VH-VL binders against q9umr5. Designs and how they scored, part 299

Target 1, 268 residues: q9umr5
Amino acid sequence: SYKPVIVVHGLFDSSYSFRHLLEYINETHPGTVVTVLDLFDGRESLRPLWEQVQGFREAVVPIMAKAPQGVHLICYSQGGLVCRALLSVMDDHNVDSFISLSSPQMGQYGDTDYLKWLFPTSMRSNLYRICYSPWGQEFSICNYWHDPHHDDLYLNASSFLALINGERDHPNATVWRKNFLRVGHLVLIGGPDDGVITPWQSSFFGFYDANETVLEMEEQLVYLRDSFGLKTLLARGAIVRCPMAGISHTAWHSNRTLYETCIEPWLS
Below, E stands for the ipSAE of ESMFold2; O stands for the ipSAE of OpenDDE; V2 stands for 0.75 times the mean of E and O plus 0.25 times the DockQ between their complexes.

## First folded at step 13 (VH-VL)

Design yc1 (framework fv_nofazinlimab; at its last look DockQ between E and O 0.70; V2 from the best seeds 0.00; counts 0 for: pae E 4.8 > 2)
Fold by OpenDDE, look of step 13:
Structure yc1 (fold): chain C 268 residues (1-268), chain A 123 residues (1-123), chain B 112 residues (1-112)
Amino acid sequence: as target 1 above (268 residues)
Amino acid sequence: QVQLVQSGAEVKKPGSSVKVSCKASGGTFSDYAISWVRQAPGQGLEYLGEIIPIFGTANYNEKFKGRVTITADKSTSTAYMELSSLRSEDTAVYYCARTQYPILTGYSDFDYWGQGTMVTVSS
Amino acid sequence: DVVMTQSPLSLPVTLGQPASISCRSSQSLVWSHGNTFLNWFQQRPGQSPRRLIYKVSNRDSGVPDRFSGSGSGTDFTLKISRVEAEDVGVYYCMQGTHEPYTFGQGTKLEIK
C-alpha cells in the first residue's frame, strides 16, 4: 500500500486548492490516504508560523502514528516552511518524502504583485522596518522575510526563518538538525515563472547576496555550515531538485505535468 | 467610488444550484478580497466565504464547504458565488462585500457591500 | 466558532436621546499583533449593510460623529450620542479575527 500523504497549504490558502492534487494522487496511486489539513486557512495563515507549526504538529502526529511505515509531506508555498520547521521540532517524525512545493525556503524578498497586495503602502526596500519589528513578526509573511540588505536585522529579528535555518544560534539547533535529517528525501520544487517566490531560487535554498545576486544552495552559509543538514542531505543523495518553467505560483498544485514529473515519483 | 453590483434575483428548486455574480468597480479588483454573506428573511448575517483574486484562493465557512464555490474573474472584476444542493433554508439575500487589504496593512474588511441578491428556494 | 452576542436585541429610542448597543464575543478578538477586528454595521430597512465602525473604534468615511465604537478583548459597544430618524435599522457587530467570521444577532433600533 502507498504511504499516507499529508498536505499543508500556503498563505491565504486552504484544502480547496488541492482538489486537483488529490485527484492526481487518487488516479496514479489509488488507495492512498491523503489528508489535506484545513488548519490556519485563509487569513488565519497570517498567524505566526510557530503557532502554525504547533497546530499542524498536533494534526500530523496522529496520522504519523497510524502510519508506522512512514508518510509523505506535500507542503505548498508558506506551508513548505511550516513543514520544514515541523520536521525540525519533531524528534519522532517518520516522513519519507518531504515535498517542498514552491516554497520560499530561504525566505522572501521582492516587489511582486503578491507583495504589493500584502503591503500596498510599502516597498520591499522598506519592509524591513515592519517585518523586523516585534509587531511585524506576529505575521507569518514577516517570519520568512529575508532582506539581503539588512542581514543584521534579519538575523536578530527573524523569529522563524533565521532559527530553522540555524543562521542564528539557539539551543535547539543541533537537535533540530538531527530531527530534520530523519527525512528520507527532500524534494524541492519551483521554477522561474513562479512570479511570487522571490527569488524563485529560494525554493531551492538559493537566495540573494548583499548585491542581490542570486547564489545557489551550495553557496549559502546554511549549506556550507550544514546548519540544519542541507549539506548532509545532499551528500547522501537525499535532495531532489525539480525545477519547472511555465508554472505560475498558484498552479503548482494543479499542474498534471508537474505532478507526474516532480511529485508522483516520490509518493511510493 | 467603489461599487459592487450583484446579479438579479433568483428562484430555484430544491437540489439545484445558483450562481450569483458580484462585479466590482471603482478600484483595482486584484487588490481586494470579496466575501459573501447571506441573510435569511428577518434573520441575521451569515458569512459564507471569500475569494482573494490575486491569490486565486477561496476560503469557506466550513458550514458550507462542499456546497459553496467562490470564484473570481480578474478580467471582468467579477466574483461569483455558487451554492449547490439548494435547500429551502438557503432562501436568503446574498451579499458580496469587499475587504481592502490583508491584516498587515491595516486590515479593513467589509467596507463596501453589494446591493444583495435574493435567492428563493421553493418547490 | 466565535459567538457574538448583542444586547439589547430591540432598542426603542426617543429622538435626540442616546443609544448604546453591547456586543460580546465568546473569545478575545485581539490578534497576536494587537489589532482587534470588530466591526459595526448598520442596515436600514430594505438596504444592504453599511459598515459604520471598523477595528472597534474607527468610523468609516461619511459616518456621523454621533456614532462611536469602543471596547476591548471581548466586550464592545456602539454608541449613538443623539439618535436621529435616519438611524432606524438593525445594527450588527462582526468579528473578523477568527474564521469563520461571525455576526451578532442584530439590534433593531426603532423610534419610540
Scores: ipSAE 0.698, ipTM 0.873, lowest interface PAE 1.0, mean pLDDT 95
Fold by ESMFold2, look of step 13:
Structure yc1 (fold): chain C 268 residues (1-268), chain A 123 residues (1-123), chain B 112 residues (1-112)
Amino acid sequence: as target 1 above (268 residues)
Amino acid sequence: QVQLVQSGAEVKKPGSSVKVSCKASGGTFSDYAISWVRQAPGQGLEYLGEIIPIFGTANYNEKFKGRVTITADKSTSTAYMELSSLRSEDTAVYYCARTQYPILTGYSDFDYWGQGTMVTVSS
Amino acid sequence: DVVMTQSPLSLPVTLGQPASISCRSSQSLVWSHGNTFLNWFQQRPGQSPRRLIYKVSNRDSGVPDRFSGSGSGTDFTLKISRVEAEDVGVYYCMQGTHEPYTFGQGTKLEIK
């Protein structure tokens, strides 16, 4: 008997994008109840991430209630940030494996095709003017925009990422850390050929310093201060890192080798 | 000038499939979302779904999920809609339409439409 | 799904007189900061739909200034200040704020 699996999609995405992942789970773990949450599809994925967190929270409560043995989360791209926030705001979640599938966990700072499509007249060096405004924070992409050259603006303006990372003082920080630490395993998946997540090491809680040199998770202040529990989880042996080269951003949920290597072992 | 040109009319039997193409010209194809809308004879407009080629993602109206597949080929600037398990009530004109999502310049829903493709389902 | 309700469904009008079409949504169409994705389309007999108005009140290029849109929240109106023979056809409102996108039933404009 396998634990239920809940899937949370990414930007401009929908539940249909995961049909191959569903096939893999059914073939390898027959009888697993898999729910791909059909919320904030397509254009609605641009809504503020806190609004998305609220909606996804309402959807997962009955699923978790029917599975007292626990559930697993597979959360792709932007969806990985939604899921991390869920784990922080839910006092009584029963998530065993949180599988973060190429998610920008430390933020995004890249001139990617989709970023240029959404902001065609701006370069990444200028986007802080838009994203670090009240108007910009109304869009999900700006909720995790992380400009390493404007750290002061990021820390003051971010309505989402700086809060869930514990980079800005707030009254819920202790409770959110406690809730997040209830997870059984944090499975981090990503790779150098992703092409969208920039730096790709953001999927492993790495990020740029002011010189755009990537510092790994253990060199980040949020880790060193254990702001939301990364150091504690690593010390428990609860963090699994599963990097894989050769996978583009849209292929993470449709690659069988990736599934068998990085995902399947955690779907007990 | 943006133009959307669709493939020609189709006559199909119940239970078969149809694939309609929509070729875009006069712009950068990756800047588009291509949506599909149908109109049964004497009826109103009904949205089927869309594809956003730059993200490689398709999004579907739940009413058609499981029967509709929307794809795009960036190299030919062409979107496709395939409807399977055809029924007589699927007889309609199928349109493609463009949306551009430039967050700084506003929002441009269905500003250009294809000429329509008549799909007739009869035995 | 957001239900879009048009009134009237049939609108006979005398040439040169004004016409008004109402559109009501079952939910607010406000996205953020006053952005409201309510559109109006015209479908002339035998033709593809053509967009007239986007974001409530913005006329598309080449649309005569006798067409105007107004409204907010859940209630919207398309007005034609002076109906001309070329205006015959079916008019649809459409919301793009909530997925799936939905259309009103259509209003058939006819010359009396």
Scores: ipSAE 0.068, ipTM 0.617, lowest interface PAE 4.8, mean pLDDT 89
ESMFold2 (binder alone), look of step 13: mean pLDDT 89; pTM 0.924

Design yc2 (framework fv_nofazinlimab; at its last look DockQ between E and O 0.58; V2 from the best seeds 0.00; counts 0 for: pae E 4.1 > 2)
Fold by OpenDDE, look of step 13:
Structure yc2 (fold): chain C 268 residues (1-268), chain A 123 residues (1-123), chain B 112 residues (1-112)
Amino acid sequence: as target 1 above (268 residues)
Amino acid sequence: QVQLVQSGAEVKKPGSSVKVSCKASGGTFSDYAISWVRQAPGQGLEYLGEIIPIFGTAYYNEKFKGRVTITADKSTSTAYMELSSLRSEDTAVYYCARTQYDILTGYSDFDYWGQGTMVTVSS
Amino acid sequence: DVVMTQSPLSLPVTLGQPASISCRSSQSLVWSHGNTFLNWFQQRPGQSPRRLIYKVSNRDSGVPDRFSGSGSGTDFTLKISRVEAEDVGVYYCMQGTHEPYTFGQGTKLEIK
């Protein structure tokens, strides 16, 4: 039998968005128990990510307990960060495949229509003033805002991304790394035509340097320092990178080709 | 001036579906979310769900999940609410309302409303 | 779901006299970022609801200053300092903090 699949949605999203994915899984892996978690749906997805992590943890624990053979996680967009954090704080998770579906794993520094919609009176270059305030950090979006021009502020004020990345020292860094390394495979999915994740390489742990030059995962300090286990995972062949062009952000979970190419192989 | 103009009254049979439209004008459609609220005759207001057109994401009140579908067409600045498997209890005036998102101040809920669409479900 | 409880449900008022409507939520409406998404709506007979107050105490444009909102946490109040004939209608509180958003039962304001 196929391992259960747990799906975590993204910002302003809900389980409804994954109806196609469910169909794909059902068709290709009949009998798979797929649970799309309807937590923090809609505007609730703006709540602090740590709050979301706790909520999702409570939901997945029973599922994992009933699946001693392991489970797969499919985590979309913001959900990918939630899942990574979840796997970091859970010392007993049994996740085989963690599928990060177009997630801003290294943060967001976009000036997209989404950003403008959320911050109609602010520009990307000024969001650090908001996001790196205590008030700003009460919003999920700010929890993974990663301003390359204000790295000090990011490192000091980011209450989520900087911590799960191990970019800021904290007492649980070693344990979180250990926990995260329990994952069988880390499947990173994203693409250049996403239009939301900025830079799109963030889905592959790439990100801007101070000059807004995109550096790859292997060039990131978090990798070089193996702060949360990326280097280790890569070394043991546990990281799968599946880039795909021609897919917009809202289509990652509804594209059959993407599913067959990047998701399905890891649901066995 | 911001206006939400809804489609006309509907009379439907039980088991059928109804689709109500809400056209926004006087602002940038993509800057806002559209929510749907209904009001049965002589009753209060009930929230059905919301769509964020720019995101293409919708939230549904679980009470209506499976029966309600909210969509939006950015090109026409129109939101739609479709309710299927209609029951007599679904007889109500259905309203669309606008919500403005702003992380700086939070979101502003339901600052503008449509004129309402009466949906009557009767055999 | 968050239950919004209004009181009274019927509010007969003499013209020129003040009116007060209470709205209580079954849980705190304070968001972690500090905002409280409690709105007050007015629905005149035969009309769509109109937002009067947002985030507890902010009046919408065009709303007379005789309307005021107050409260915190789970207890909120809409006050009308001097009721006018045009104020006849049903008033609803609404919370927008927790999904799904919920309304109070409504308070029908009538002139004695």
Scores: ipSAE 0.628, ipTM 0.851, lowest interface PAE 1.2, mean pLDDT 94
Fold by ESMFold2, look of step 13:
Structure yc2 (fold): chain C 268 residues (1-268), chain A 123 residues (1-123), chain B 112 residues (1-112)
Amino acid sequence: as target 1 above (268 residues)
Amino acid sequence: QVQLVQSGAEVKKPGSSVKVSCKASGGTFSDYAISWVRQAPGQGLEYLGEIIPIFGTAYYNEKFKGRVTITADKSTSTAYMELSSLRSEDTAVYYCARTQYDILTGYSDFDYWGQGTMVTVSS
Amino acid sequence: DVVMTQSPLSLPVTLGQPASISCRSSQSLVWSHGNTFLNWFQQRPGQSPRRLIYKVSNRDSGVPDRFSGSGSGTDFTLKISRVEAEDVGVYYCMQGTHEPYTFGQGTKLEIK
């Protein structure tokens, strides 16, 4: 029998988006209990990420309780940030594989045509004025907005990303790191043709420096300081990087080759 | 400025389907959502669901799931609402309305409305 | 679903007098820590609804100054300082904070 799989969706998303992924799992792992959480759909996906984390936590508790051997998480786009926060705040999680499917783990700094509908009157260079205000932090996209040109504002105003990355001191940092490190594997999936996650290397904990040069995970201060356990996890052999070119943001959960290469091996 | 123009009135028999169109102009069609709201004669307003064109999938009021299909065609800037298995109680004016999701200025729910489409379901 | 309850459902008013419409929600309409997506619509006879007020108290462009909105949490009010003949119609409150979006029952404003 296979461990249950819990799926957490992204921004302006719903459980229907994962129908092909569910088909693939059923074909390769028949009998697997897969739950696509139908929470914070559509407009509700713009709610503050801590509110989403609380709601998803309440939903996963009974699933994890019924599966003492463990569960797997497949978390898409914004959902990967929700899941990473879950791993930090839950001292009772039993997650084996955390599969992060094109998630902006180090944040977002892009207002691509796909995202312009959220910012029709602003450009990315000006969004720090909105996102790093109490008003802006009421919306999920601003909870992980990461402007490399306004680091002081990011560090002071971020209510979510700077905290879960350990970039701002807080009283729970040690406990969150301990909880996160209980995961069996962290599987990072993404690619250069995503078209939405900016930089796309954010899916692998890479991000821009002040010159918009991408520094990879091992060059990031959060990695070097091991602020939430990335260095420890990598040294343990628990981080799997699975980049794949040629996949757009909305196609990650409907590409069979991606599933077989990057997801299937981790659904024990 | 945004303008929403709907298709003309329809007379339908019970058990059939109706499809109402909503043509948007002004702004970029993918920059906002199109919602559907109905009003039975002499009654209040009832939300059916919406579509956000960039995702291509719709979000429905659970009351109408299974009977309502909402779609969008980005090439023509037109949203559609189809209601199946029509009953006499589905006789109503059907409106489209838009929501602008600009986080700079906040949400702008139903700031523009179509003219309405009367759908009459009668034997 | 969030239930929106309006009072009164029928509101006969003499021209030039003030009018007040109450709207109550079954749960808080605060989005998270500030914004409250409570809207007011006017529907004149034979016309589409028109938004008057958004986010509790913000008047739409072209809405006369005699219309004002107030309230917080679960209790909201639309006021018309001096009713004019053109104000005849049905007024709806609507919440956009929680899916699905829901409307109040409507308040029919009539001139006595």
Scores: ipSAE 0.279, ipTM 0.703, lowest interface PAE 4.1, mean pLDDT 89
ESMFold2 (binder alone), look of step 13: mean pLDDT 89; pTM 0.918

Design yc3 (framework fv_nofazinlimab; at its last fold request DockQ between E and O 0.64; V2 from the best seeds 0.80)
Fold by OpenDDE, fold request of step 14:
Structure yc3 (fold): chain C 268 residues (1-268), chain A 123 residues (1-123), chain B 112 residues (1-112)
Amino acid sequence: as target 1 above (268 residues)
Amino acid sequence: QVQLVQSGAEVKKPGSSVKVSCKASGGTFSDYAISWVRQAPGQGLEYLGEIIPIFGTANYNEKFKGRVTITADKSTSTAYMELSSLRSEDTAVYYCARTQYDILEGFSDFDYWGQGTMVTVSS
Amino acid sequence: DVVMTQSPLSLPVTLGQPASISCRSSQSLVWSHGNTFLNWFQQRPGQSPRRLIYKVSNRDSGVPDRFSGSGSGTDFTLKISRVEAEDVGVYYCMQGTHEPYTFGQGTKLEIK
């Protein structure tokens, strides 16, 4: 039988967004038990990511316990960060494939329609004033705001991304790395036409330098230092990169071609 | 100036489906979320779900999951609520309402409402 | 789901007298960032609901100053300093802090 699949949604999202994905999985892998976690739906997805991690952890623990052979995670957008954190804090997870579906794994920094919608009076260049405050860090979107022009503020104020990345020293860094490395495969999915994840390479652990030049994963300090295990995962062939053009952010979970090319191979 | 104009009254048989529309004007459709709320005769208000057109995401009250579908057409600034497998207890006035999301200012819930659409389910 | 409990459910009031409606939530409506999404709506007979108060104590434009909202945590109050004939209707509290959004039972305000 196929391993259970756990799906984690993104910002202002819910299980509804994954109706096509469920259809595809059922069609190609009949009998697969798919659980789309209806936690922190809608505006609840703005709650601090650590709060979300705790909630999702409580939900996935029973599922994992009933699946001794392992499970697959499909985590979309903001959900990808939640899942990465889950795998970092859980010392007994049994995740075979962690599929990061268009997630801002190295953070977000862009004047996107999403940003303008949530911050109608703010530009990305000024958002650091909000996001790197204690108040701002009470919002999930600020938990992975990564301003390349205010790196010191990011490193010191980011209460989530900087920690799970191991960019700021903390007592659990070694253990989190060990836990994360329990994953069988890390499948990174994203593309240049996403329109939301900025830069889109963030889905592949690429990101801006101080000059807003996009550097790839292998050029990032977190990789070079192997702060949370990326270098180790890559070395053992556990990282899969699946870029795809022509996919908008809201279509990653419903595009059949994307599913067949980037998701389906890792559900077997 | 902001208006939410809903479609007309509906009479449906049990087991059928109904689709109610809500056209927004007087503002930018994509700047807001549209929620649906119903009210049975002589009863209180019940939340059905919400759609954020710009995100293409819809959220539902679990009570109605599987039966309610909320969609939006940005080109016409219209939101839709479809309820299937209708029952007599679904007889109610259905309202659409607008919500603005602003992290700095807080969320402005249901600042404008449609005029309501009466849906009657009877055999 | 968060249960919103209003009291009283029926509120007969003499014209010119004050009125007070209580709304209690089954859990705190305060977000970690400090916002509280508690709203009050008025529904006159045969009309759509109309928002009076948002985020506990903010009056909507055009709402008379005789209406005021207060409270914190789980206890909230809508007050009408001097009830007028046009105030007849049903009043609802609504929380938007937790999904799904939930309403109180409604308080029917009538003139004695």
Scores: ipSAE 0.909, ipTM 0.949, lowest interface PAE 0.6, mean pLDDT 96
Fold by ESMFold2, fold request of step 14:
Structure yc3 (fold): chain C 268 residues (1-268), chain A 123 residues (1-123), chain B 112 residues (1-112)
Amino acid sequence: as target 1 above (268 residues)
Amino acid sequence: QVQLVQSGAEVKKPGSSVKVSCKASGGTFSDYAISWVRQAPGQGLEYLGEIIPIFGTANYNEKFKGRVTITADKSTSTAYMELSSLRSEDTAVYYCARTQYDILEGFSDFDYWGQGTMVTVSS
Amino acid sequence: DVVMTQSPLSLPVTLGQPASISCRSSQSLVWSHGNTFLNWFQQRPGQSPRRLIYKVSNRDSGVPDRFSGSGSGTDFTLKISRVEAEDVGVYYCMQGTHEPYTFGQGTKLEIK
């Protein structure tokens, strides 16, 4: 019998985007209960991420309660940050596989053409002035904006990413780490041809240093200090890295080869 | 500066489909959203949905989900709204309108409107 | 869905006199801490709607200063300080804070 699967969508997105993923799961794992959470669609995906986390938590609690043997999460793009926060704030979660599907886990520093509709008059080098203000923190994209050239502002102004990464001291850090570490597997999926996540290695907990050189997960301070449990997870063999080239940001959940290679093995 | 020009009036039979176009000019088509709003004769305004052309993703009012499809063609700077399984109560003027999502300024809804497209559904 | 209730629905006004239109929402239109996406539109007879006011109180480009918007939370008002002949038409409030976006029923402004 297969564990239920909960799907969390990304920025300006909806449950319809996952129709192909649902078909793949039904074909390979017939009888699996799959719930695509139809919350914070479209414009609502720009609401502060803590508001989204609270709403998604309310939706997943009854699903997890009805599945005592566990559930899987498949979380796409911005949705992967929502899911990581869920794993930290829920002391009662029973997630086995957390599948992070091209999610900006270490943040975003890109104003590619696909994001210019949110910043049509601004360059990425200037967005810290908007995002690291109370005004900007009212919008989800700014909750995980990570300007490597203004780390002081990021650390002080980020209401979300700096907290769930353990980059800023807070009273819940020990509890959040304990909760996150109850996950069975962390499956990281992404690739160089994504075209939106910048750097694309953010999907694997990599990110820019101050010179815009990408440091891999094992070179990040949050890993080295084990601030929320990445080093512990890697040491127990619970982190799976599944990079795949040739997939654009909107195609991750509609590529059968990706599903069969990176997702299917973890849907026990 | 921005102008939205819509396709001409349509007369349709119940059960058929209609596709209304909305051509944008005077701006960068990929920098904003196109929304669709309708107005039945003698009635108020009703939001149908919107599309972000650069992603090609659309979001719909639940009332119309399953019958409405909103698409965009970046090469022609044109958005489309298709309504299927037409009923007499779908008789209305259909408008496209622009929304800017600029985080710097905040959301700027429906600052430019198309001229409207009358769709008449009768047997 | 957020219900937007306008009053009055019919507003006969003498030229040169003030007019006031009320709009009430079934829930708060505050996005998070400070943003409120409440808009006002004018539809002249036989024309497309035209935006007058955005974000509660900001006049759109080319809108005369006799139009003003105010309010907070769930209660909003559009005022015309001196009604002119060109102001005849239907006025709609609209909220963009919650999906789906919703409009009030409209207020038909007529010259007595």
Scores: ipSAE 0.788, ipTM 0.886, lowest interface PAE 1.0, mean pLDDT 92
ESMFold2, look of step 13: ipSAE 0.733; ipTM 0.858
ESMFold2 (binder alone), look of step 13: mean pLDDT 89; pTM 0.921
OpenDDE, look of step 13: ipSAE 0.886; ipTM 0.935
ESMFold2, fold request of step 14: ipSAE 0.692, 0.720; ipTM 0.838, 0.861
ESMFold2 (binder alone), fold request of step 14: mean pLDDT 88, 89, 89; pTM 0.914, 0.920, 0.919
OpenDDE, fold request of step 14: ipSAE 0.907, 0.908; ipTM 0.948, 0.948

